# Designs tried in a protein design chat: VHH binders against q9lmt1. Part 5

Target 1, 351 residues: q9lmt1
Amino acid sequence: MLEKESDLTAMEKPNNKHAADSFSSEDLVSPVKKAKKSEEVSGGGEAVAAVGNREAEEDKPSFVSEEKKEFLVEADVAEDKGARHTMEDVWVVLPDASLDFPGTLRCAHFAIYDGHGGRLAAEFAKKHLHLNVLSAGLPRELLDVKVAKKAILEGFRKTDELLLQKSVSGGWQDGATAVCVWILDQKVFVANIGDAKAVLARSSTTNELGNHTEAGNPLKAIVLTREHKAIYPQERSRIQKSGGVISSNGRLQGRLEVSRAFGDRHFKKFGVSATPDIHAFELTERENFMILGCDGLWEVFGPSDAVGFVQKLLKEGLHVSTVSRRLVKEAVKERRCKDNCTAIVIVFKRV
Below, E stands for the ipSAE of ESMFold2; O stands for the ipSAE of OpenDDE; V2 stands for 0.75 times the mean of E and O plus 0.25 times the DockQ between their complexes.

## First folded at step 1 (VHH)

Design d09 (framework vhh_7d4b_2; at its last look DockQ between E and O 0.01; V2 from the best seeds 0.00; counts 0 for: pae E 19.1 > 2, unsure alone 61.5 < 65, placed apart)
Fold by ESMFold2-Fast, scan of step 1:
Structure d09 (fold): chain B 351 residues (1-351), chain A 123 residues (1-123)
Amino acid sequence: as target 1 above (351 residues)
Amino acid sequence: QVQLVESGGGVVQPGRSLRLSCAASGSIFSEYAMGWYRQAPGKQRELVASISGSGGSTNYADSVKGRFTISRDNSKNTMYLQMNSLKPEDTAVYYCAAEDWSYYGSDLEYDYWGQGTQVTVSS
């Protein structure tokens, strides 16, 4: 399996001389060595922990020693051009963005950017959005939900600001919609602009084992995103207040179907916004998986139908990578999706 | 849709313990994640500890890790902060907060706050 150049660019910190030549990076001694050196002391520091260690050792398989249950997150992506000559969708799959720093919150990040008028806005967002969200203060040590939401909002704002500057200097007017997910510890944040969707599969009947072992129990599809189309009343009102006109075919200035996007610099004065809606929720035993998809996927799959399709394949024991590919193949080959089709499936498992 | 009332604050000597309680009135208490924040005079409000709606996930500030324990009883619509080995630097007004994640919007107005309870560790 070959990952795309844009994915490597988004995921990798290249071996750059700046990081290697950085005095700060070379000067800092790893705290792990100091932690290990403290292990040489077998004194009173273990007196408070000794009762906990003895209880944990006696009841090693026991659940009573656990402060919390954790979820394992497994995810993969699939894409297809459909009947299009070009591919303007880009994606991000970072199931563990925090592995380099053991003291930080577990962080996973997934995104689909659906380009229009070219690929440049989607590629810019893929490369810069997550970094801008981190720079804006996305929590790394202790989760504060309002701080996380503020960081996501500022990240979107800053990304669009920088993107618009490049679009002016480069002489291009590409735009992109976005559906983005951050998983911080056991909390999920979903941010969207435009008409890409995130759908959650959630069990309606809960027990200690979750959803029962009964093969016939369906999962409920929950749409986590609100679409931003010029034709919708709230968006139409905002556009009209900005001096924008919506044509009889439901398009802003006769051209854009969506009312929010990165880029689209010629439409910003008419009310095209890069401000996302953000939805957050807690992972429990009821949350089974999420499906992120561009508009091409959702044109041929209803949310409940997509959830049922994925659930069936997961019950057959298929890996998430196979499930994602079969979902996109079904959309393009059997359901005749003509547009670019990209989907990410994110599965939540109890450890 | 949630109202929060804190209790259990007071004046204690260093090394002592206090347990704070936060009683919630709302339609679906277990759907809300909750946290304890504190604010000392002249400082910004900071998150101390948080707990998920189910109670299955907890997080702590480094300054209180190993000393404070957050818990909740969804049958009583109540969240707790057990504070052990209190230090003068723990002196602050402690606030209960509930986070409603069930709604869309880039606005942060879905946070609910209590009135605060004073904790004073005499130096």
Scores: ipSAE 0.005, ipTM 0.363, lowest interface PAE 10.6, mean pLDDT 76
Fold by OpenDDE, look of step 2:
Structure d09 (fold): chain B 351 residues (1-351), chain A 123 residues (1-123)
Amino acid sequence: as target 1 above (351 residues)
Amino acid sequence: QVQLVESGGGVVQPGRSLRLSCAASGSIFSEYAMGWYRQAPGKQRELVASISGSGGSTNYADSVKGRFTISRDNSKNTMYLQMNSLKPEDTAVYYCAAEDWSYYGSDLEYDYWGQGTQVTVSS
């Protein structure tokens, strides 16, 4: 039924106004100074016979320009929620991060963050870690391995600091493990916290012809990460010194399996750290590809098995996107991974 | 639904070149990874080459590496296979294939196939 009503109101106006001012003028003239004339003197320069010192053409060492063996980096990602209700994994694939990283060094960045207790810590790390590493002084012009490692360490520290502030203000307590790769020109940096892993596939011998070894030599799987679990002796000692208790199930305070992670704000006082281990190596013709994976992948794949699986698919000529999807599909459907499963495959091609 | 139409096949002598084309219709072409397959008489279908949606990444079977080049022009919705130094062993029906990358978890098979084009390499 009910009706009501109206009101109008209109209000107004105002105006103002003014001001003008003017200021002036002046001239300053100053002067013509006269360039003086001075004199002729004629002196008879004796023709000293320039004995042509045949400067020995110093054989300029032919700087064999070490043809900078340019590597192409091809990478892709696959993920599957598996049997879990939610996906807590997040990833970064930046084969060319140089657009946002001005300098002479080519930069690529890859990461997997495996969230626990929720996704918020992993998402925060995805948004901030790379930027914080860059801001901390990741090399742009001159590659210094020490400077790069320092920048990665500071980037992790700063990311965790900001994440913990967000955790407090947001009232959440999520954590995340991480495996991260930076490629600066031909130098690869691998950083990890927790139990996410990076595995490198390396040829045993460089054939003289720079061709990847014939079909017959298996690639060696090299784990480039150190796992950080509370039960591991060094981590256990550190946790115990901080007053943490590791339960019979191998978990810190009976809850957390990993000893290093972003977030986990309630466990920081018990020695949970966001300080990564960092491994660095140079790309050569022996480096074929790298696999980044969460704990779910590595639960059902051993390093050598994963390398063999990926190698077979790459030899078939499959695109890296198909290879990554097949790897995750094999993990989840065939090998019955019960957790979230994320993998990044990074292929190194010589140009 | 994407339709794929192959062209450029034919009969050539060993050592000659051919260029295959695959025209795609119906969707955002750049969202599809593309590939060439071939099937010789009495043999299984095999991957020849693949290319990413952007064209930034390519892969080749070892049997064609250094001789074949896959490329794409997304403005024309067309993929190409430049085949150089052709051999009798390259004789097959060549198929264009497309995979939709917009779907997370697509079956690891190409979603769309062309009708194929015959390539015959004979003296």
Scores: ipSAE 0.000, ipTM 0.249, lowest interface PAE 13.1, mean pLDDT 84
Fold by ESMFold2, look of step 2:
Structure d09 (fold): chain B 351 residues (1-351), chain A 123 residues (1-123)
Amino acid sequence: as target 1 above (351 residues)
Amino acid sequence: QVQLVESGGGVVQPGRSLRLSCAASGSIFSEYAMGWYRQAPGKQRELVASISGSGGSTNYADSVKGRFTISRDNSKNTMYLQMNSLKPEDTAVYYCAAEDWSYYGSDLEYDYWGQGTQVTVSS
């Protein structure tokens, strides 16, 4: 079994002459704990679909969320069909994702849906998921991490439930993976089903960018998501208990490599789930940016490689919209990515 | 509260092997990413190896690739470091570290540390 996780060592340094492990500072010890088992709350509402923008060909600044003075959140997306005949990736970039649910907490939302078997499941998820999460009680006034996770879980459940009903009536079998981010105040929530990936770029010490003795240190790439593939132990166990067969090529029933997705109606009876993994963390000065990407991006960029590429462009003063375009252009034109390639770059700037 | 206890350190000759263990208590072990760090006298603490909560993804420092193997047994709440072909440069205190899968806190680095176990490689 192959893992797509990058190493935790900050080994990617564009100017490696005397490589030093800046990660091994004794000032890094922060002994806090929280034992955690996810809560699930049944319920849901019929909410309007989330809005999104497809930007191409234009060099324009991204919308900036500034309700909280400690950090500015700037983000943009780029996409390319690659060598495929169709584009089945769908995205959402909402630096202000409040919609009809106003509140005092900053709310930002970003997502990539990687469609398979067609675009219908990905388009449904773009339209419905964020609204279903808001309707399920995503906190808008007082941050509560458990309530936020429960709302996200319920949003995924409701979205898949409604999608499957439409799949039955429409006679289609489309599916989609998802990698999603919500930012509430200073907390980041990452949720995924499938094999798209979120990567965080983080400094190894608590410092201001541009510290005189640490200027130029490479950021550490941290993979925030776990892939859901049929061959992985927990996923395999669920599939096999449901009567599914994982073929020698690693695919469920010889066809589906991912074990979690929206849609894929006929595979649901074999243990394919739309239940996401959900990860949360606090933003500090150490978190510099995130990269969301479909599997096409990550086939030609290792996580550390992508973080280094983006860091270099940000240090040159390029705006996030240009950075995202250059990342995807590099993947497709220089590195010959043949699949659909979509990336969202989310930059955290301290005020 | 999660407690981490290292064991398996000692004095060995170059070329020999040691196996370190890290036992965790009071937690759902499979939700924690874990790692081994080491600190030689006069040097900064450095990452040696890390492993995801499920055990499906591993990472190694270049200086130990091909010689060290990290693994975990979630049924026993234990992580291991198999250290083969030991060199004098591997002499250090080795620390076990764990982080909450959910990354609660202000830092995305490891949240819990053991007290360390000494490994000495000397002729």
Scores: ipSAE 0.000, ipTM 0.122, lowest interface PAE 19.1, mean pLDDT 77
ESMFold2 (binder alone), look of step 2: mean pLDDT 78; pTM 0.782

Design d10 (framework vhh_7d4b_2)
Fold by ESMFold2-Fast, scan of step 1:
Structure d10 (fold): chain B 351 residues (1-351), chain A 123 residues (1-123)
Amino acid sequence: as target 1 above (351 residues)
Amino acid sequence: QVQLVESGGGVVQPGRSLRLSCAASGFTFSSYAMGWYRQAPGKQRELVASITSSGGSTNYADSVKGRFTISRDNSKNTMYLQMNSLKPEDTAVYYCARGEYDFWSGDYEFDYWGQGTQVTVSS
């Protein structure tokens, strides 16, 4: 069990953010290309470690393992600028990411990047993070949860390293938070930096006698992410040790509410980190759907409220594309969301 | 109604083996993590082994690592504990348990237990 290694907190934090504006020039980027393995010249020198009992029998799954076709993943996204003049949210929806990068494991990938100070960091993360995670060794044949988590962690590190180099050469200071999901075979990995959230809607199959009434809520909203805000004790401690100052309104150096982000090169010396929290869980019949949202969504929707809203529309037979649009429309038009509002709804259907 | 029924306990000599079974009913077995707890007289109940819903990952108490193996058959709604190289210290009532993963604590929270099956290891 690797979940214990990535999460030691016990409480959900309040969701609140006020994005700071900044100006940046738009750069023209070449179209994305499929990942290719370059030929690495083998010098023939010895590079292998000498110790280990890895020659023992492998823990390969038996033929009793679930079929890859057991679940169908349907997802879509919707976005709205809210009251802002610019759109700095960027997203990724790849319900079958294995089509671009062939392998035996089915892979789905979803992400929201919430830009601040411009959208260049969010755009860079959209273009490079998934490819960097794949290149870092995301399992493509047999799932190993520890290997998958290490690949995701390295992907975040490499993406931020390359992004910071680009920001220096381009003269921009943009930053972005991220909430990212990878579904590998029957296991879900959730990684986040900053204050965007992933919420899971999960059913209970049975309960104590007397608690089986229809009046009870059949789906529980589970927050899968831990927010990284400068005001939270562990983040505050790291920032203060780096010489950072948190203003009376809860912002690092008076500007950033978040303590972790891609980019923000001028804040790296004050403890802004691109190291994600990573959670993993098994996909079963109890997992109904997941909602990914930027902080703007979660300011006007509590997790349980969002789950109830989505569940009602799905029960009416609406397609996930309509559900995501209705969710964002409700947030912006009826609930007066003032920030950029982006949501991805991911539905798990049994095939 | 959730029901967990343990079987396979008994009296054995040190160094011998026993295989415990847990038959589950009243819920979707394949959707829950499962575990084995044990309780010796005058001691608190302790988690011995756990297994994820798919059977893809397992965890063991340090006292049983290398000797016990937990497994499950989702087609039969049954969980097993293969107990090898049994010691007198393994003497306890063994309980089958149903669990859910708590994302925030990073650990399993077990909500239902069976009635238990006695394992006695003595010469």
Scores: ipSAE 0.000, ipTM 0.420, lowest interface PAE 10.5, mean pLDDT 78

Design d11 (framework vhh_7d4b_2)
Fold by ESMFold2-Fast, scan of step 1:
Structure d11 (fold): chain B 351 residues (1-351), chain A 123 residues (1-123)
Amino acid sequence: as target 1 above (351 residues)
Amino acid sequence: QVQLVESGGGVVQPGRSLRLSCAASGFTFSSYGMGWYRQAPGKQRELVASISSSGSTINYADSVKGRFTISRDNSKNTMYLQMNSLKPEDTAVYYCAADSLEYWDSSGYEDYWGQGTQVTVSS
């Protein structure tokens, strides 16, 4: 009986999800449109451009002693069931993942897994994804961005492969979306499948007149993830090529709103993918914090609103643990979030 | 190459004691939580005891509380289970497990498993 109840819960959760916001989800996520053309001045700096390309190809790790400002990462998580009777979100907060990542590069790892149809897929991903990414070749000595991205991609693939085998032997069909962050030295990697989001709060040091605006400067919310929903054109096309059908209510085979997830064993043949989108960026003096949240958080908070909420509390001197709890409390109690609500706040402190 | 190797199992009479050892290699032992599971014939694998990476947090199954003691020595990469006042119901294969996130569940989600050691309590 529990097996059938879990199956129905999984299928009903995505079917009942619907964002109700005064802004469209496309407006809130601010998907980056590809530049119209990769056009440059063309006629300028031919020799400098050629030298630059050669230097980039031969770029070696700097042997010059640099007084690079290191970042201390402070992070915490908060969660609430909302109006649900079960908690299907799981999370990872490892501000020092070097304990399980031997090497010279500093490593931090954070993730939220939003389960549907039960917790088993989310729990499996929590247990195995980071280790599978490490085993796939996440850099330990010298950061190579392409190697890191390949390791993350292979880690997702391997995790889903092993998870699906476990789901067959255990007779379950749970699924989970994921938003995952790895911080390797000064580089951040964000990987996402499904509808969880990572939002970055970034400030500006100067304006066009060269004035510095550190104090009282509003932070810009940058959405680092793209949601994978069956109704989006690229995902819809991929699903249809796999023989999947998207119902009039926007759900794959009439059941799943998301087009990418771990698990969901019975939907893999119809195009449900565990392949993440991966974004990488450099930590500088302008990156202040990140907010990772499941779909429940983002249904009641727009990215800019969440950044403003967190910034206000941090300016009041509240610790990240209190800020995370206040964010989730606001979402559930004041903004009436009915779903599981999980958020991780990651603050970058300059040392 | 990761290995967990159990030793110390055997056949004993009720009321006697055994000490199990689990020798770990191929990973940073001090960064992993450790646990002992057991599986009796025809039953599901169950958690007996767990110990955190530092050794500060310890948990036991109700059936073994007061009789079994889990410990670890991070300098030797070894975990132990002292089993006192053994009962016929303790007869099982005992498995060593390591888990980086210290999530202890009978579902088998632990990162690494030993091959097991047989404990038989019989008169």
Scores: ipSAE 0.000, ipTM 0.124, lowest interface PAE 18.3, mean pLDDT 78

Design d12 (framework vhh_7d4b_2)
Fold by ESMFold2-Fast, scan of step 1:
Structure d12 (fold): chain B 351 residues (1-351), chain A 124 residues (1-124)
Amino acid sequence: as target 1 above (351 residues)
Amino acid sequence: QVQLVESGGGVVQPGRSLRLSCAASGSIFSDYAMGWYRQAPGKQRELVASISYSGGSTNYADSVKGRFTISRDNSKNTMYLQMNSLKPEDTAVYYCATEEYGSGRYYLDEFDYWGQGTQVTVSS
């Protein structure tokens, strides 16, 4: 348990290196509040920035030029225990499960829960999170981005509330980090707590013909999540404000490297939060695939390297099931990943 | 990891113009909204201008509306701030930063997404 938590420090080093890879924007509670404050004092200008991936304000013209290009979602998972005696990673893969997401919107859900101190928190989150998000009002017929984000936030809160009650009655203190994806219509919502990551492979901008080249050029790797580690400045400030202490080795109360998780009952008073960062973006012809991975994967794969590895295998015509297995095998066998290693590859096929 | 590098600052007389540039490394530039923030000594950081990922939407603080123009060139991973009719009150360190439209995210203290800043001094 603690051994796994100690290994989380290694993931900080790849992300802190000055590299060609870009970090994605983060959805912290404090930055969101700052955005609303700025919006209220600045008026409509800030409101446009806060409202989303829309290029223009409310007055953007509606046109019936072309049917939006459809996509198919194909996904699979692979896992390996690494050098650990136990497997504490848990996952969800629902690429097109209308029975689980009743409604008229296209819906898909993927998640990795990386357990520490045992498997119970991860298993609880797998069983309950998506149901709690649905119960909180996740859109099923007409997409409203604000409603979707509110439902995800409430789902995380309710899941942790119920999980903590179970941990008290059961006498356990297990915790779990999470990276979760919902695809609703043409929008992707990525929610994370802790140090699991989602990485997007995105094509370059339009070529001279007004389309993207299919000539096999490298894809850009976009990190869609921000790690929640106690050592990071904004998390550190939040923890210290809650009365938590960060040791010289970067651990909350000398034990946890992560600053956000489900469970970890005895650390909640010291600032361990289950509030996710939520990142939303539009699916276009530029998005090729996503890789979700626990800390073990990202310790041995940089984002650009993982994207390049997956792209090569997909271009060879390998099925996503084989691609995910090859990625995890490379991490464990060739790159010597010592931790639990779980990866989900999600492919967007354009038609 | 992302790196943002500002350039184009300097010392100018009131009424003159400067053009700031922000060069970004990595893949976030064309995918997220970007902004220019400034901080004068003893003051809080303020957002002066922001631009959507495509460049189709821009926002300005009331103090700079009509004088400043934000733009971006996604092919060069560069964002610009054209500052016209500069006033002594515009004297500050100017920072390039990432933000996401529609998420409500703005980064004032996120180290990985902030440039080192470029000094603009408007003095007679």
Scores: ipSAE 0.000, ipTM 0.153, lowest interface PAE 17.6, mean pLDDT 74

Design d13 (framework vhh_7d4b_2)
Fold by ESMFold2-Fast, scan of step 1:
Formats: structure tokens, sequence, C-alpha cells
Structure d13 (fold): chain B 351 residues (1-351), chain A 123 residues (1-123)
């Protein structure tokens, strides 16, 4: 028997595996493509410390110890229903998410599920996704980041499979977008479907070891997720190949703005996928915090504005719980967000 | 232009040693975690050993622990695998790999692979 007959068995494929090549021809002249050969290829200056057995900090040379220090993660969530009468956003904040599976790595897990057509899909994902990711083989020790990515992909697939079965038996067609984070040792995995977004605040220095040191703020805002909207060229092409039609207002079959979600069982045949894009990165001295938000947050905050807002409050000495509440309050009360608004702020502190 | 070029493979008798080298170019070598993988005929490619960008952390497959040592020289953009006490079961094509993310773009980890080098341990 040929290995190729099983090599590509039933594996959902992330669409941003070759992110630079995923853009349409009209995107070839974008800043992303312009920077591809120069600054990007020169490297972003990340070091991996989570693959293999870690040594005690005291055994490392002093001049590199700052890059290899343990990180403490502090996180909190805030939510507001906005102008809506119901709350369809659901969230997860688990600073230690490994206790349910003996022998797995101690990990942190954070997620926002933005429900549409009801909250049942979001609630199902909250209850089952992390457990399905652990069951799919999230590693006991991070030996190979590809194993973790594969577990996350299978977790999403299994969660949607079970959710769709429950939606049929329960007679509902709710859907949910997702932005999910797992932190294993010093490696961060970000997975998303739909239009919820994760943004990283990273120092402007390329290396704290003296290559370039900027003492000031602001921090650079880095978008870690690719939105899955039916109107975007790559998603539009995928939907059209599945026989789906995108209306003049950018909606799949005239109804759905997003092209990927859990649930939405009546749209699966038209190309709605639960396959996430996954981004992984190493925690270094440059990574300060992350902001996870539903689409309601990002409609009234640009990524750079949100990073600047959070940075200012953290510099004032406010705790992450106060910072997350102030961010959501600003979005809803001052910036007039009309939709459900949920945000998680995750702060990386050196031990 | 990312390139990974393996060398040092060959045919040896059981109990002998080989040292594999991987010469890297076209990227900031010290920023990448590196690994050695192998693939024997009729088997899937498996991780043998990995090393962090700084060299401060290493990991090994159970089948090679105590026999193989991974190392790197960031000044020479080269990674090594010292293979001691070789067994017939170590016969495989050995591949150099590098993994890195693009933090300015929401991409997945990119795996860069070398062409592979044959190691044959024959009795």
Amino acid sequence: as target 1 above (351 residues)
Amino acid sequence: QVQLVESGGGVVQPGRSLRLSCAASGFTFSSYAMGWYRQAPGKQRELVASISGSGGSTNYADSVKGRFTISRDNSKNTMYLQMNSLKPEDTAVYYCAAEQYKDWYSGTLEDYWGQGTQVTVSS
C-alpha cells in the first residue's frame, strides 16, 4: 500500500500555510509583498525555547538570560452587550488549562466565541473545543510545534462535527466565530475562524541585546489573525468553487458575512468552513501583551489605537482586570459600539 | 532564498559514528529553532532531535537519547548531529529543518527543509 493513499486523509488544510502566496494578484503590490524580500526575510528576531527540554535560568549565559526568562501570564476579560438586548459572545479564561488531562503540559488557554443566530454554537465551542484539542494530542512536552498545530486543527474539526450533530438533533442552526490562544511554555498558538481578532503589542526594538533600543512608547500593533469574510478574494474564490453565491452587500447566500464559523449547518455546503488559520510565535522580551476581541471591539478600535489605549493604562499601574474593563467601556460608551463587545487582555510579565 | 544543505552521511558498520552538518543561508539562523528528522523506507518522517535558536535547549527522540547529540554554531550558520553507537535501525535519509513564524503576518509556522542525506548502517 502506497503512503500517499493515506498521507492526505481527511485533513482540513489551513488556507494561510504560505501566507505571502495566499494574496490575490491585486495584493501583490501591497506593503506585505513589497517587504517580503527585504525586512521580512531578514527575520523578525524570534528565538524558540519551547522545543525540547528546558534548562534552569541560572545555567544560561547572563547576556542572553533576558530572552530566556520564564513568563508569568496575567489575563482578564470584560464584556458588554452594547445596544443589543442579548449577549451572544462567550469567553474562556484558563490560566492553567492542563489539569483536566494528566500528563499534558501546563498551558494557558483564552478564547472568544462570537455567536450569531443565537448563542448555542458559542456555548458548545466554549464547553468542548479545548477538551477536543487536548484529546487530539496537544503535547505533554512541546517537542515539535507541528504536533500542537495538528492537535488544534483536529480539535476544531471534531468540535464542529459534534456541534453539527447536536444542532440537527436540537433543531437549531446557530453559528459562532472564534479566536483562540494556547500558551505552552514560551510558545503561543493563535487560531481563528471568522472576523474576531488577536493583536500583539510588541516593542519596536529588533533585539534588546543592543541591535536597536527605543526607550519610548508606542508599542507596535501586530495583527495575528486573518479575517474570514466572504468578500475577501481568497475566501470568495473558495466559496465560489463550492457553489456559493456572494451578494452585492458581501454576504454568502445573502445572509452570512463571515466565510468560516462553527455551526451554520445550512451554509456548510456553500463553503462555510471551521478550519482555522493558526499562527505560532515565541515569547521574548519584545512581546508585551495581546488583545483578543470580537468584531464589535474592532469596529470602533483600530489595532494601533487599542494597543496604545492598553499601554497607557498599564503604564499608569492599572491591573489587567481594570484595563480590560476600561477598554470595553471606552468601546461601548465613548466610541458607541452597538454590537456585543468582548475583550480579553493578556499581559506577559517576566518572572 | 532560504537554503539548507546537509552533509556528512555515508555507509558505516554498526557501533561506528557519523557527524551530520547542516549549512544554512538566506535567513537569520540564530532566530530559528532547528531540527533533524529522518525517514526510513516505508516509514513516516520522524523527529530525531531539535535545538533552540540560542542552543540553550535540546530535545531527543527516545530511540536516540544517549547516543546522538545535536549542536549548533550560530557564527558559522551551521547545525550538527553527532551520531554515536549507530545501529541498523538508524538507517534513513536525514533531513535538516528550520521553523519560523512571520510576526508581521498572520501566517502559520513555515518549515524549511534540506534535500536530505543518506545514512546507512550495515552489518
Scores: ipSAE 0.000, ipTM 0.127, lowest interface PAE 13.9, mean pLDDT 74

Design d14 (framework vhh_7d4b_2)
Fold by ESMFold2-Fast, scan of step 1:
Structure d14 (fold): chain B 351 residues (1-351), chain A 123 residues (1-123)
Amino acid sequence: as target 1 above (351 residues)
Amino acid sequence: QVQLVESGGGVVQPGRSLRLSCAASGFTFSDYAMGWYRQAPGKQRELVASISSSGSTINYADSVKGRFTISRDNSKNTMYLQMNSLKPEDTAVYYCARELGYDSTPWKYYDYWGQGTQVTVSS
């Protein structure tokens, strides 16, 4: 259809520069944790001395050849269109991401991109985000948490920048939400934009009398992501400051339920952001598995229900590929999920 | 689908009481810490009270200590806020929220919110 464009397309320069780089400038300045001196010399009373190299204690041949606690990461994905005519979810499962970008630090990467208004933004993110994060300086030799966080932030920014350029040249306005995981050595980084969700299954603690976790105790479901919806106070404030309007049904400009996404180029001026929330945590024997899911999964599964479902199947000895397929099948066939339904199950096995 | 639905708001005179309820569905209510937030016009949303998953740990904002009581009934998937000795400064939209419970994350937040219920304390 041919429509005459008003002079809005001639406005190619912004009136004011946004302080969009204020967070990146602030992120460059790391807070330094000060070490407090308690005493110059302590007697033999308390063995709290963090003095001396542990190297000597680990210097025996059989002890030196062993890494400390290692986790084997097993993961798989399943998907179903639900009642939709199209499949707009795409995913990434890379249990050894070093194959794409070699380094000495172990790297695993998993992601779900939930497309809206078409699948082109989700497909672009699948092809480019991880590579952009690696190129931005994701650690490959020695883990530095702040460096990793900055690389992820820059990767998201660069991916959206390039995606928006392609959307202009291609004449499309597709958008996509994202939930992304990087595992570097023993540390997990979870980054999200929009309403896809990551849930962790963590063992309950026992007493400190040498007990860890009892096999019979239920796993706690912990939501690792904060959803970005226009109705939520922090997002609402940001949108309104950008001149965006939230309709009575909770949608930005009456259309978008989410406040953050890749793409959605026509809504960027109204406050749609591709800046992720990033959470980092250490893998211990308490972390059992993670479930990544698009909005469709979480509409029919509460986090604790999903954790219980996956735990039961894993206890029966089922492989993660079978577990992920049964989770999605339960969501679509038994619980009548109507939306695209995609889930990744990531299992942490101590070796 | 996670849903939090607030009720019990209204218009009252100073010194009176209101009881807010939050009905939760779509998740295992007993696994999550919960909280009440409020937002007055032109102000940031502030935490009023929080309660642990078991109900054993409770925290209040200094402005409401001794006047408000938070409680929960895990068998009914419901959280309550008993508001006594209401003041004009308590006028706000009150929101029910579910807390992220993983203490190893670098920051804490409430990950699900209700639509809010208006409380007005008329002078």
Scores: ipSAE 0.000, ipTM 0.190, lowest interface PAE 14.3, mean pLDDT 76

